# Ledger of designs, part 1: VH-VL binders against Active breakpoint cluster region-related protein (ABR)

All scores and structures are predictions.

Target 1, 199 residues: Active breakpoint cluster region-related protein (ABR), of Bos taurus (Bovine) (a6qns3r647to845)
Amino acid sequence: VKISVVTKRERSKVPYIVRQCVEEVEKRGIEEVGIYRISGVATDIQALKAVFDANNKDILLMLSDMDINAIAGTLKLYFRELPEPLLTDRLYPAFMEGIALSDPAAKENCMMHLLRSLPDPNLITFLFLLEHLKRVAEKEPVNKMSLHNLATVFGPTLLRPSEVESKAHLTSAADIWSHDVMAQVQVLLYYLQHPPISF
Unless a header shows other numbers, all headers, positions and changes below count from the first letter of the chain; antibody chains are not in Kabat numbers.
F, E and O are the ipSAE of ESMFold2-Fast, ESMFold2 and OpenDDE, as the mean of both directions, binder to target and target to binder. V2 is 0.75 times the mean of E and O plus 0.25 times the DockQ between their complexes.
Where letters were taken out, [cut] stands.
The coordinates of atoms that the task and the answers printed are left out; those that the model quotes come from them. Centres of patches stay.

## First folded at step 4 (VH-VL; framework fv_ramucirumab)

Design s1 (from rc6 with heavy chain S106D)
Fold by ESMFold2-Fast, scan of step 4:
Order: structure tokens, then sequence, then C-alpha cells
Structure s1 (fold): chain C 199 residues (1-199), chain A 124 residues (1-124), chain B 107 residues (1-107)
């Protein structure tokens, strides 16, 4: 289901699953070594995702009892499985071009304008996630997760070309994967290092 | 008796401004996303903008972005559209519409209640 | 933006006729499609939501079908009050977009 449809249904600015997973991670996972890097148990992640998808009322009990890495994994899976990536497939080429700019002022202008081009549910959810990831990185001495580590985990999750566009550009899968992944990481890292304040 | 009553509108010269109002009654206004939709004379419907239940989040059609501002006052059960830098192509009947949700799980949304419309004419 | 293509632009029909209007989306919108009826000088009225669900108070002669990119509105036995313009609308993503409309006229 598209993120804009979910937020309208919930009458919320950020999807319930995103808000609840973030809240739980901040409550008891912020000092967990390797949070977001360490994989949760796959069956736990699938079970929790299914309960959120079904809108079952026992979600809060599962959330409080579940392994924190499974909760973190559920958040990653949610973004990864969105029909359209959070930062959208339409803007993907523009993000790749913008991050490649060498002039800092031109890069800043371009990257900030791209955020303003996002649909509001996507933008607001992204800003919510950025603030969360910055709070996680503030505990780096304990959890060992830097801004770069978090960008490496989430970048490819929030940015990916559509299947149609991927096929159009395909020459070598290994070459495309390598270059795209580095750029995806750099885009998210840019926003983590230059947080937008007035959106 | 769920209804939306519109006011404002009129004739304005290119570059001018107008503010449209939409008064809601018969339902809890703060529980609904609200929309503006316009229709040029003899033409089809064009979606203009929406505003979330709290007023914190808005979205605009590219044709009006930067010139129009949607807002709401939940205490007064009122929706507004501030239109600046008006152009001849903005000439249309403007409707306010309530966005309701249907079903469970995969909630679907539709414009179930519409205002009567307000004519905006941008002409010299 | 999701483009909504509606056909035909107009149809001439008699009372009692079966009228079919189609709507195509430029990409899959699942079942997030609504149908509206508009009479001259009046605001649009919601007929069908979620592609096939009849709005309360709308006569059963109206029905909707389809999913993905292809949708149909059917009036099984046209009545005098059904002469109007009909619009489809996708609510799958913003910006919301409408079809161009289909005018149902008397033969």
Amino acid sequence: as target 1 above (199 residues)
Amino acid sequence: EVQLVQSGGGLVKPGGSLRLSCAASGFTFSDYYMNWVRQAPGKGLEWVSYISYSGSYTYYADSVKGRFTISRDNAKNSLYLQMNSLRAEDTAVYYCAREDYYGSGDYYDAFDIWGQGTMVTVSS
Amino acid sequence: DIQMTQSPSSVSASIGDRVTITCRASQSISSYLNWYQQKPGKAPKLLIYAASSLQSGVPSRFSGSGSGTYFTLTISSLQAEDFAVYFCQQSYSTPYTFGGGTKVDIK
C-alpha cells in the first residue's frame, strides 16, 4: 500500500508501524550494540509485520516483548517493501545527479529542492526517520553505529530505481549495484549531516 | 445535514488575490482531510490542494504551488484557500470537498460531501 | 502524476439503455478509483468508491468494476435523471487526478 494511502487512513503524518517501531527502539534499543546492523530473527520480523498489516490490537503487547533487533528489522523491512521507495522512483535520477555535484552550494540547493518535491507523507516520514537516526548516532560510543553506518543500512532501503528503469539501464548487474549503492548511501548521509530545519 | 457552505470569490484582475471560505456543519470537522477542486467553464475537474485533519500537512497541484495556500480553523469549522498571483487560467468554479474513508485494512478514500461551489473570474 | 483517460467523451442514449463508461489509469491504482456524477450547475456527487462499492442512497442500477488500470462504470437501465457528466478519480496517490469526463446525452 502506498505511504500516502496509509497516512490518510490513519489520520496521521507518519505511518503507525514507523512510529511504533521507532518509539520502541528509542525506548530500549538505543544502546544496543549494532542496532539496525544486526539482523533480527526472520520469523519474528515476518510475524510482527503481519500483525501490523492486519491492524490487530495485540500489536502493543508483541512490541514490548519482542527482541529489539526484530523490531528494528521490521522497520527496515517496511521501507524496503513499500511499492514505491520512500524517496520515490520518480526522483531517483535527480537524487543521483544532485549528490554527484562537486560545488557545495549547488549540491545544497539541489538536495533541499528535491526534498520539497516529495509528496508530503513521504517528506514528513523521511524527516521523522532522519531525526530518529540522528538520536541513534548520538549514542555511537555505546551502540557503535555512526551516521555512516546508519546511511549504509538505510540508504538502499529508501532509494532504489523502479524495476522498469533498472532494466533500461542494465549493462552489468555487479557494476550497477556497486555504483548505485554507494550513491544511495551518500544521499542519506548528506541529509543526516545537513538536516533540513524548516520543513 | 452534513454540509459545506462556500463563500468568497468574484472578479479579479490578473496578478490579484482572493480568499475563499468553506464552512462545515453537521460533522466533526477536525476528523477529516479537506480538499479544493476546481472546474474551468465547460471543462473537467482538476484537483487543487488538500489539508490534513490538524492543518499541519498540505499538498498542492503543480499548477498552483507557490501561489495558493490552503488553511483551516478547526475551532471555527472553516476551510480556506488563499489565492495569490492569479492568472486567467485560474478562472473556474472552486469546490471544497470532504475526504472520507471506507473499509477496513485497505482503507479507500473518496470525496463524499461537496460545497456548492464559488465562482472565481480572473479577467481584465 | 497518474493520468486518467476516460472514454467515451460523450454518449447518446435512450431511457432504458445500458450505458458503459471506461476509465484507464497510466499505472496500477489497485481499487483506489471513485466515480462522480455532475449535473449542470451543481457540485459533483459521489456514486461509487473503491472501484465497486455503491455510495449510500445511490440507485442500484449504477455499478462499478475493475482493478489495476482498467475500470468501468455501468448504468444498467438509464433513467431521465441520469443524463449528466460522469468523472472517474484516482485516490491512490497525490496529486489526485480526474478523468476528462463522459457526457451522457439523450438520443
Scores: ipSAE 0.000, ipTM 0.454, lowest interface PAE 17.5, mean pLDDT 85

Design s15 (from rc6 with heavy chain Y108P)
Fold by ESMFold2-Fast, scan of step 4:
Structure s15 (fold): chain C 199 residues (1-199), chain A 124 residues (1-124), chain B 107 residues (1-107)
Amino acid sequence: as target 1 above (199 residues)
Amino acid sequence: EVQLVQSGGGLVKPGGSLRLSCAASGFTFSDYYMNWVRQAPGKGLEWVSYISYSGSYTYYADSVKGRFTISRDNAKNSLYLQMNSLRAEDTAVYYCAREDYYGSGSYPDAFDIWGQGTMVTVSS
Amino acid sequence: DIQMTQSPSSVSASIGDRVTITCRASQSISSYLNWYQQKPGKAPKLLIYAASSLQSGVPSRFSGSGSGTYFTLTISSLQAEDFAVYFCQQSYSTPYTFGGGTKVDIK
């Protein structure tokens, strides 16, 4: 379901599934070696996602005993399976062009403008995720997850080309795909390394 | 200096209208969700409404839904509350408030800067 | 709507006293709980966010604890400037709701 529909239904700014999974990971998973890299049990992930989709308020009781890698996997699956990627189909080409800019000032202006062009539910959810991932990376000496590792995990889940653009890549898929994935990782890594909102 | 300065309050008769303004300075206004909170004389705080970064998403307390409209002008660094069909129970000091800034390592879930308040009195 | 219940409604205390204020939510709000201080004729001031995080510039004698449905604000050694009304607030779900307030008076 579209993120704006979910937040309206839940009467929240950020989807409960995102908020609750993030909070549980920070509470008991932040020192877990390979958090977000290690796969959780698929049936646990699907069961948890189904409970969130049903909008049950007793969800928090179900989270306390679940394997932390299943909770982390549920968050990843949620973003991967959004009908439109968090950073949107519309802005995908612009993100790819922006990250490729050589001039640091032009890149910063472009990347910040693109972020501010997101629908508000997408922007606030993305900023919430960025703060979480930065906290996870602060524990890298224990959990072994760097900013680059987290960008590698989440980049492709937050940015995907539209159906039309995906079809355009059929002829040269192998070479184009590898460059697209690298760029998707670089976009997320950029925001993790640079404050997305100016003051 | 980071601040919110309010104006537009006053005395109005039941059924009347009033528009409150909140002028922001010292920070990038468009980076923040903005809220209106009210407080009846001698009573507690009641959340009224919020507005998203661009103004595209708004939410209202049931007590004001359909009568009040929150809006913002990011170019003018200003937040507004248009109050129509005012009732005696709307009598309160109205505060504008900024939600938390992500760049400080915080999540947008607290009101860190408040306006000084504007008194609205609905009386015959 | 999530109901926030604060206790006590008032407490009389002396400088140097430990003061504890309690806030209960009608359903789990995780750690989405804030504490504000309000002095007569003034706007509220943020003290604690995310249940236990101290706002920049707030004295360390203020601390928050709790999660789920039960939360406390503690002032470890009351100072003259701490005589005020204190409010808890949940930001878990809209509408955002506040507790009824706790007035900390001089003994």
Scores: ipSAE 0.502, ipTM 0.811, lowest interface PAE 2.3, mean pLDDT 87

Design s17 (from rc6 with heavy chain D100G)
Fold by ESMFold2-Fast, scan of step 4:
Order: sequence, then C-alpha cells, then structure tokens
Structure s17 (fold): chain C 199 residues (1-199), chain A 124 residues (1-124), chain B 107 residues (1-107)
Amino acid sequence: as target 1 above (199 residues)
Amino acid sequence: EVQLVQSGGGLVKPGGSLRLSCAASGFTFSDYYMNWVRQAPGKGLEWVSYISYSGSYTYYADSVKGRFTISRDNAKNSLYLQMNSLRAEDTAVYYCAREGYYGSGSYYDAFDIWGQGTMVTVSS
Amino acid sequence: DIQMTQSPSSVSASIGDRVTITCRASQSISSYLNWYQQKPGKAPKLLIYAASSLQSGVPSRFSGSGSGTYFTLTISSLQAEDFAVYFCQQSYSTPYTFGGGTKVDIK
C-alpha cells in the first residue's frame, strides 16, 4: 500500500507502524547493542507486520511484549516492502548525481532541493526517521551504532534504483550494485550529518 | 453547521470545459482530504478524484485522468474540479465529499459530509 | 482496481421486515468498507464505516458485519424512511470503488 494512502487513512503525516515502532525502540531499545543490525526472529516480525496490516486493536499490547529486535526488524521490513522506496524511484538518479558533487555548496543546494521535491508524506516520514536515527546514534557508546552504521542499515531500504535504471548499465551487475549501495549509504549519511533545518 | 455548498454545473458541448466549485464551512477545511464523486442519471456512484489536505497529492480515476484537475484553496475554504475535453459519458450529478477519519489511530476513512450535488450535462 | 459487487440489485419488503444486503470485494479489503444511504434527489449519507461501526445519528436498526471480501448490511426492522438505495464502498486502496447499489422499496 503506498505511503500516501496509509497516511491519508490514518489522518497522520507519518504511518502508524513507523511511529509505533520508533517509539518502542526509543523507549526500550535505545541501549540495545546492535539495534537495527541484529536480526529479530522472522516469525515475530511477520506476526507484528500482519497485526499492523490488519489494524488490530492488540498492536500496543503486542509491541510492549515483543523482542525489541523484532520491532526494529518490522520497521526495516516496512520500508523495504513499500511499493516505491521512501525517497522515490523518480528522484533516485538525482540523489546519486547530487551526492557525487565535489563542491560542498552545490551538493548542499542539490541535496536540500531533492528533499523539497519529495511528496509531503515521504518527506515528513523521512524527517521523522532522521530524528529517530540521530537519537539512536547519540547512544553509540552503549549500543555501538554510529551514524555510518545506521546509514548502512537504512540507506538501501530507503533508496534503490528502479529496474529500468539498473538494466541501463553494461558493466558487471556486482560492480554496479556495490557502487550504488555505497552511494545509497552516503545519501542517508549526508542527511544524518547535515540535518535539514529549513524547508 | 458543517456544510459543503456546490456551484458551477451546467450544459456543455462535447469537447468543452467546465469548472465546479465546492465551498466548505463549519470545519477546518485544511485538515481534510476532499473528494469528487459522480452519479450518471439513474446509475450508481463513481469515485472521480481526491486531493490531500495540503493540496500536494492528488489521484484520479482512469476515466478522467488527463482531462480533469482537482485543486483547492485552503485560504478560501474552496475545492474545485476543472473538467476539460468533456464527453457524453461525463454527464452526471457531481458531488464533493469530505473524507472523515475514524478509529483510535484514524485508520479508517469515510465520506461523512457531502455537497448537495451539481448537474453536468454534456450533449450536442 | 478493486471490484465491488452488491446483491441483490433491488428488494421489496414490508415495514418491520429484516433486510440484508451483501457486498463482495474482488480482493481482501480488511475492514475498509463503508455503507451509504441515498434517498431520491438527495446526496448519499454515511451509515456505517469500518465495516461495522455505526455513524453518529444513525438508528440502531442498521448494522454492518464482515471483513476481507464478504460484507453485509442489515436493517433489522424496516421503517418507511428506509426507502432508499444503499451503496457499499471500499476505502482500502485507490481508486475508491462503489458497489452497484441495492434499491429497497416498501411494499
């Protein structure tokens, strides 16, 4: 289900599943070593996602009792399974081009312009996620998750090439994939290190 | 009193254009998604389009995509439907409708307030 | 697109009768199903949202049930003011789609 449809249904700017998983991670997962890096139990993640998909009243009770890594995994799965990545297929080439710019001022202008080009639900959900990840990284001495580590986990889930873009290249798929993944990580890392403060 | 009052209907020839208006009062217009729904004479309801509370996001039924444009002016509490390249099959009563949100997480939505409807007749 | 099929297309009933209208979705829509009442010459009126929740001001003789692909609207004891056409509508995904409608005539 598209993020715009979800936020519309919920009369919210950020999907309920995103808000609830983030809140739970911040309350009892912020000091968990390897949070977001350590996998939760797959059956727990699927069960929780199904409960959210069904809009079941048991969501809050299930959240309080579930393993925190399963809740973190549910958030990652949600972004990964969106019909279109959060940062959109349309803007993917522009993000790749922008992050490659050498001039810091041109890079900042381009990267900030790209955020302003996102649909409202995508932008606000992304900003919400950025603030969450910054709070997680603030506890790096305990949880061992740096901004770079979080960008490595979330970058490829929020930003990936469309099938058409991937097929346009004639070099090895492994080389293209490795280059793209590194760039995807750098895009998210850029926003984590340069938080958007004016829009 | 929560109300939607419509205007702008009429008779137009195929290929013509018409703009419908829907004036909202009694609620915070900018908090709601707005919809257009139509009903051909003696037929059922057909959803036409929606627009988000900010106006940044719109969606159209395939039957009107590329010909109709939904818009809103939150400062004037008004919703619009610009209809271009009109066809005989566009003949219908057009309703504007507010999309209310329900449930503890606002999970559910429904058309809880409707305009009175305005007739659009496309005929030669 | 999600197709909504209503049955019956029309029904004639006496005051006090129990009337049941069915709505089927071509794919699961969970509980994102609304019911509307439309009287001649008037705009539709919301009766039930989220498959089974009664809208404020709607008489308790109206009830909705179902989830997934099969939904039912029931009028437990038909009254004269219930003469109308009833429509189901899915709000699960865009485009939103309506059932074909069921006309309830009083004998």
Scores: ipSAE 0.000, ipTM 0.453, lowest interface PAE 17.2, mean pLDDT 85

Design s18 (from rc6 with heavy chain D100P)
Fold by ESMFold2-Fast, scan of step 4:
Structure s18 (fold): chain C 199 residues (1-199), chain A 124 residues (1-124), chain B 107 residues (1-107)
Amino acid sequence: as target 1 above (199 residues)
Amino acid sequence: EVQLVQSGGGLVKPGGSLRLSCAASGFTFSDYYMNWVRQAPGKGLEWVSYISYSGSYTYYADSVKGRFTISRDNAKNSLYLQMNSLRAEDTAVYYCAREPYYGSGSYYDAFDIWGQGTMVTVSS
Amino acid sequence: DIQMTQSPSSVSASIGDRVTITCRASQSISSYLNWYQQKPGKAPKLLIYAASSLQSGVPSRFSGSGSGTYFTLTISSLQAEDFAVYFCQQSYSTPYTFGGGTKVDIK
């Protein structure tokens, strides 16, 4: 289900699953060593997703009792399994071109314009996620998660090269896929390092 | 100076129409969700409507749904509320208010800047 | 819709008094609660956001606390400029809803 459909149905600006997982991580997991890098138990992640899907009133109790790495893993999986990536498949080629620009001013102009081209629910959800990841990185001395580490975890989750993946499969070129993954990391890292607080 | 300046209020008969305007200055208007909030004489605050950054997403209180339309012109830094089929119970001071991005240092929505208010009186 | 119940509806207080205003939500709203101050003939002013975060420029005598369904605004030492109406507001889901208001009057 598209993010715009979810937020409209929930009467929220950001999906409840995103808000609730972020709030729980910030409450209990912000000082957890390797948060988002360390895998939660797969069965716990699937169970938690099922509870969110069922709109179960017990979700708050389950969140407080669940392993924090499973909650973090649920957030990652939610973004990965979106039918369209958060930063959209339509804008994917433009993000890849923009991040590759050598002139810093042209890169900044392009990258900021791309955010403004996102559907409003995607943009506000992305800004919410950026703020959360920045707070996680502020605790790097304790949790050992740098901005680069967080970009490595989330970049490929928020940006998926559907057209390039299909083309890469046709050409059987593993190097093309690896190159794109690095670029996906760099796109998210750019926004983490240049937060669009007011653009 | 960050401010919202309102205009367009007045006296209108039941069933009439009125358009309120809210002019923004001192900040990047297109970076904010915008809201309309009203207050009947001597009563509390009632949220009326919001509009997203681009204007593509709107939400309305049930009491005004189908009669009021919120819109914005980002090139003119202006917010509007078109009020149709006005009723006596719509009599209130109407405020526009800006709502920051979640990523603006706080991810909790709040109305940090308000317009001065515009009186709308619906009376025969 | 989320209903916000605010109490008391009015309180008479003297300069230097501690004033406490309570707000209850009909369902959990996490920390998505804001407090506003409104003086006669003026627009509301944001005091507290995210239940406990003091807005820039607001005096430290104002503080907010709570989460879930129960929230409190405290004015630790009431000043002359604090005589006003106070409103809580949830921003957890639309429609956004306000409490009924608490009028803080001079004793």
Scores: ipSAE 0.519, ipTM 0.819, lowest interface PAE 2.5, mean pLDDT 87

Design s19 (from rc6 with heavy chain D100S)
Fold by ESMFold2-Fast, scan of step 4:
Structure s19 (fold): chain C 199 residues (1-199), chain A 124 residues (1-124), chain B 107 residues (1-107)
Amino acid sequence: as target 1 above (199 residues)
Amino acid sequence: EVQLVQSGGGLVKPGGSLRLSCAASGFTFSDYYMNWVRQAPGKGLEWVSYISYSGSYTYYADSVKGRFTISRDNAKNSLYLQMNSLRAEDTAVYYCARESYYGSGSYYDAFDIWGQGTMVTVSS
Amino acid sequence: DIQMTQSPSSVSASIGDRVTITCRASQSISSYLNWYQQKPGKAPKLLIYAASSLQSGVPSRFSGSGSGTYFTLTISSLQAEDFAVYFCQQSYSTPYTFGGGTKVDIK
């Protein structure tokens, strides 16, 4: 379900599952070595996601008892499984073009303009996630997760291309994948390094 | 050009308090984690505390928890260590140190710039 | 806490000698190990970071090796300015911990 539908249904600015997983990671996962890089148990992740989907009163109990890597994994899975990526299908080509710009001023102008082109629920959720990832990276001496490490984990989760015929997919499929993944990482890293001050 | 200059040491009685200062210049102070490391006379190095670039996160060695407070003023490019309830075993030269991240695509914490050190003596 | 054991505690050497200092961690710290040099009355100076990376401005006669729990610092040809105390330090987890130090002294 689209982010806009979820936030409207919940009467919230950011999806409940995003807020609760972030809060729990910040409470007891901030010093976990490899947080977001280390995989949680798949069955735990699916169980937690199901409980969120059912609006079960046991959500808070499960969050406090569950392995923190499973909670982190639930957040990643939520963004990965969105029908449309958080940063949208529509803007994907523009993000790829913008990040490739060599002039710093032109790049900044383009990248900031792209954020303002996002639907409000997507923008607010993205800014919420950026603040969270910055707080995680601030604990890098303990958790060993740099801004680049977090961009590597979340970049491809928040950005993916729609099927486009004009893209050459048949020759050097590995090169195409590597090129896109690196650019996706660079887009998220750019925003982590140049954070917007306000919405 | 890049340097840390320390001040504020001295002689204090057990149970007393002292505040150390570390003034940074030649780099963007607000971009770095900062650390305090101490060395008792004739002994090795002991890590004391760190503070994140924003000041939002701090960590302390068990030996000083509840007694020492690390803080920073990014507008003044200054790092501080407030030492309360001082004990004889706190007698040491105290160093402030900048923590840099190293590597390509990966980061490794290391103390690349150090202050000159400030002597703290806790004695009756 | 991760304990760092450094050996030897002291070594007497002559100019031109090869000096090797070892450092052992009580648990795996991957490559999160740094080496520092300290001269009398002075603050420590960073020599090696990430177990084997030479800090800018440090002479190439200094080298580091190892990963996991066992690390070495080597000075291939000792010079007069190298007589100092050397410390290893793990940055894998807090609290950061240092080895006990190795004093390299004139024979």
Scores: ipSAE 0.005, ipTM 0.474, lowest interface PAE 14.2, mean pLDDT 84

Design s2 (from rc6 with heavy chain S104E)
Fold by ESMFold2-Fast, scan of step 4:
Structure s2 (fold): chain C 199 residues (1-199), chain A 124 residues (1-124), chain B 107 residues (1-107)
Amino acid sequence: as target 1 above (199 residues)
Amino acid sequence: EVQLVQSGGGLVKPGGSLRLSCAASGFTFSDYYMNWVRQAPGKGLEWVSYISYSGSYTYYADSVKGRFTISRDNAKNSLYLQMNSLRAEDTAVYYCAREDYYGEGSYYDAFDIWGQGTMVTVSS
Amino acid sequence: DIQMTQSPSSVSASIGDRVTITCRASQSISSYLNWYQQKPGKAPKLLIYAASSLQSGVPSRFSGSGSGTYFTLTISSLQAEDFAVYFCQQSYSTPYTFGGGTKVDIK
């Protein structure tokens, strides 16, 4: 279900699952070594996702009792399984082109314009996620998660191409995958290193 | 100087219409969700409506849904509230307010800047 | 809708007194609780956001605490300029809702 549909249904600016998982990670997991990198138990992640999908009032109790890596894994899975990536199918080529710009000023102008071109529910959810990831990275001396590590984890979950035809016959699948993943990581890393700050 | 300046209030008969305006200056208007909040004479605050960055998403309190329309013109740095089918219980001072959510360190929703208020009186 | 219950409705206190205002949410709102001050004839002013974060320019005698369903605003040493009505507000879910207000009278 699209984020815009979820937020209207929930009467929220940011999806409930995103807010609740982020709050729990900041409460109990901000000093967890390898947070977001270490996998949670798959059955726990599926169970938690099912509780959110069912809109069950037990969610708060389940969040308190569950392994923090499973809660972190649930957030990653949510973004990965969105029918359209958070940063959208429409803007994917523009993000890839923008991040490849060599002139720093042109890159900043392009990247900020793309952010503002997102649908409002996608933009506010992305800004919420960026702030959370920056808070996690501030504890890098303890949790060992740098901005680059977090970009590596989340980049591919927030950005993916809708089509991969034409170029598949010119290079190996591994080479195409490597190139796309690096660019996806760089896009998210850019926003983490250059936060969209209001004046 | 960050400020919101309001206009458009007045006295109207039940069933009448009014359009409130809120002019923003000193900040990038399009970076903020905007809200309308009202306060009946001698009463507390009641949230009325919000509008997203571009104006594509809005939400209304049940008491005004179907009668009020929130809108914005980012090119003019202006927020509006079109009030139709006004009732005596809509009598209040109406405030526009900026929601401080966009930007570093401010992902929490709070109304950090308010307009001066506009009085709307619905009376026969 | 989330109901916000604020108490007391009014309090009379002397300059230098410690004043505590409480706010209860009908369901958990995490830390999405804001406090506002309103003086007669004026628009509200943000004092505290995210339950405990002091807004820039607000005196340190103001503090907020709590999470979930129970919140407090404390004025550690009441000053003459603190005569006002105080409102709590949840921003967790729409519609946003306010408490009924607490009038602080310095007398």
Scores: ipSAE 0.501, ipTM 0.815, lowest interface PAE 2.5, mean pLDDT 87

Design s20 (from rc6 with heavy chain D100R)
Fold by ESMFold2-Fast, scan of step 4:
Structure s20 (fold): chain C 199 residues (1-199), chain A 124 residues (1-124), chain B 107 residues (1-107)
Amino acid sequence: as target 1 above (199 residues)
Amino acid sequence: EVQLVQSGGGLVKPGGSLRLSCAASGFTFSDYYMNWVRQAPGKGLEWVSYISYSGSYTYYADSVKGRFTISRDNAKNSLYLQMNSLRAEDTAVYYCARERYYGSGSYYDAFDIWGQGTMVTVSS
Amino acid sequence: DIQMTQSPSSVSASIGDRVTITCRASQSISSYLNWYQQKPGKAPKLLIYAASSLQSGVPSRFSGSGSGTYFTLTISSLQAEDFAVYFCQQSYSTPYTFGGGTKVDIK
C-alpha cells in the first residue's frame, strides 16, 4: 500500500510500522553489533510484517520479545516492498544525475531541491529515517555501523529504478548495475552527511 | 604492497608524554578503521583504542581513557597515538593495525595488516 | 567486558602432530572470533576470521571452528614454521579482547 494511504488511514505523519520499529531499535538495538546489516530470521520478519499489515494493536507486546535483528529487518522489508520507492520512481533519474555533479555548490542545490520535490508523506518519513540512522551511527564505536555502512544497507532500499529501468540495468554488464548501486549509496550518504534543515 | 610503518617510541619517565605515528601505504587509508594494540614484555596482547574511517568516532580501553588520544590524518595516510600521564604499566610494544570488514552476508571484522611495533618504556 | 579464556597456555608438539587450541568467551559472541599467530620479535599475523574463514595466503592445515562461547583452532599437521604463540580475539563488542595466548613449543 502507498505510503500516503497508510499515513491517512493511521492519522499519522509517519507510518506506524516505521515509528514502532525505529523506537524499538533505539530502545534496545542501538548497541547491537551490525544492526541493519545482520539479517533477522526471515520467518520472524514476515510474521511481524503480517501483524502490522493486519493493523493489530497487540503489536507492542510482540515487539518487546522479538529478536531486534528481526525488527530491523522488518523496517527494511517495509521500505523494499513499498509500491514505489520512498524517494520515488519519478525522481530517480534526477537523484542519479544530481549526485554525479562535480561542483559542490551545484550538487547541494540540486540535492536539496530534489528532497523538497518529494510528496509530503515521503519527505516526512525520509527525514524521520535520516534522524534515526544518524542516531544509530552515533553509536558506531559500539555497533560498528558507520554512516557509509547504513547508506550501503538502506540506499538501494530507498532508491531503485522503475521496473523498466531496473530490467535494462540487470540485463547489461555487471559493472553497469554495480555503478547504479554505488550511486544509490552515495545519494543516501549525501543526506546523512549534509542533513536538510527542513522539518 | 599494503604496509604500516611505525615510529615515535622511546624511553620516558612516569608522568611523561609520547606520540606514536603509523604511516599507511598501498591502500585507501580513509576506508578503514584503525586500531592500537599493545604487548607488555613477555605478556599477551591488549587492545588499546580504535578510530573510525573519518576520525569522528573513537573508543578506548578503560586502562588508557583520559590519558591517550587516538587521531588520524587521512590526507597524510597517518595514524597517531598521543600518550599522556604515562605509567610504568604502559611499558609495552605498541602495534597499529588495520581493521578489515568481511561482508559475506554479515558484518565480521579482523586485524589483517599490522605495523612492525614500536617500543615504549616508562621508567625512572 | 567480554573475557576470553584460552587453553592450554603452552603445548609441546613434534612436526606432523595435530595441535588443537581452545578459546572460551564469557558470553556469546556469535562467530565474531579471530585467530592470530605471533613469532618471536614479530607483529601478529591474521590466520582466521569469523571463527572459521581462512585468511588469504594461510596454509590449509589451519582451521577454525565453533560459535557462541566455544571455539577451536586446529593445525592438522604441524610444520617447523608453526612454532609460535597463538591468540584468539573477539570483535563482537568493544573493548575488543584477546585470549592469554598459547605457546606451541618444539617437543
Scores: ipSAE 0.000, ipTM 0.472, lowest interface PAE 14.5, mean pLDDT 85

Design s24 (from rc6 with heavy chain D109H)
Fold by ESMFold2-Fast, scan of step 4:
Structure s24 (fold): chain C 199 residues (1-199), chain A 124 residues (1-124), chain B 107 residues (1-107)
Amino acid sequence: as target 1 above (199 residues)
Amino acid sequence: EVQLVQSGGGLVKPGGSLRLSCAASGFTFSDYYMNWVRQAPGKGLEWVSYISYSGSYTYYADSVKGRFTISRDNAKNSLYLQMNSLRAEDTAVYYCAREDYYGSGSYYHAFDIWGQGTMVTVSS
Amino acid sequence: DIQMTQSPSSVSASIGDRVTITCRASQSISSYLNWYQQKPGKAPKLLIYAASSLQSGVPSRFSGSGSGTYFTLTISSLQAEDFAVYFCQQSYSTPYTFGGGTKVDIK
């Protein structure tokens, strides 16, 4: 379901599943070695996602008892399974072009303009996620997750090329995948390293 | 100096229309959600509406839905409330308010700056 | 809609007294609770956000506590300038809703 539909249905600015998974990770998982890198149990992730989908009143009880890596995995799965990536199909080519700019001032202007071009539910949810990932990275000495590590995990979940954009600048599917994944990581890393001051 | 200055209130007959304005200064207006809150004489606060940064996302209290329209002009640093089909129960002081984000995750938010208020009286 | 129930409706207290105002939500709102002060003829002023965080410029005698469905605002040593109406507000979901207000009269 589209993120705008979810936030409107829940009468919230950020999806409930995003808020609750983030809150639990910050409560119990901020010092977990390899948080977001280590896979949770697939059946636990599926069970938790189903409970959120059902709007079940035992969500909080399930969250407190579940393995933290399964909760982290549920958040990643939610973004991965969105019908349209959080940073949108429409803006994907512009993000790729913007991150490739050599002039730091032009890059800054482009990257900040792109954030303000997002639909508001997408922008607010992205800003919420950026703040969370920055807090996780602040505990890097304990959890071993750098800004780059978090960008590697989340970049490809937030940005994906359409089939039209996957065409012929590169000749093989493997070359296209490799090039795009590096750029996706760099886009998220840029925002983590250059957090917007206000919006 | 961050401030919101309101105008456009007055006396209007039931079924009439009125447009409220709220002029922002001292901050980057386009970076904030904006709200309208009203207060009937001698009563408590009632949230009316909000509008997102770009204006693409709006929400209304059920009591005003279909009659009121919130809008903004970021080039003019101005927020508006178009009030149609006004009823006696819409009589109130109307406040515009800036919504700021706080704390970790930017998920906590509150109305940190308020306009001075504009009286709207709906009476025959 | 989330209903916010505020108590008491009014309280009369002496300067130097501790005043406690309670706010209850009809469902869990985590820590998405704000407190505002409104003086006669004036716009409301933000005192506390995120249930317990003091807004810049607000005197330290004001404090907030609570999470979930039960919240309190405490004024540890009431001053003459604290004569006002106090409102809680949930920002957890739309529509945002306010408590009915508590009028603090100083004697």
Scores: ipSAE 0.007, ipTM 0.612, lowest interface PAE 8.7, mean pLDDT 87

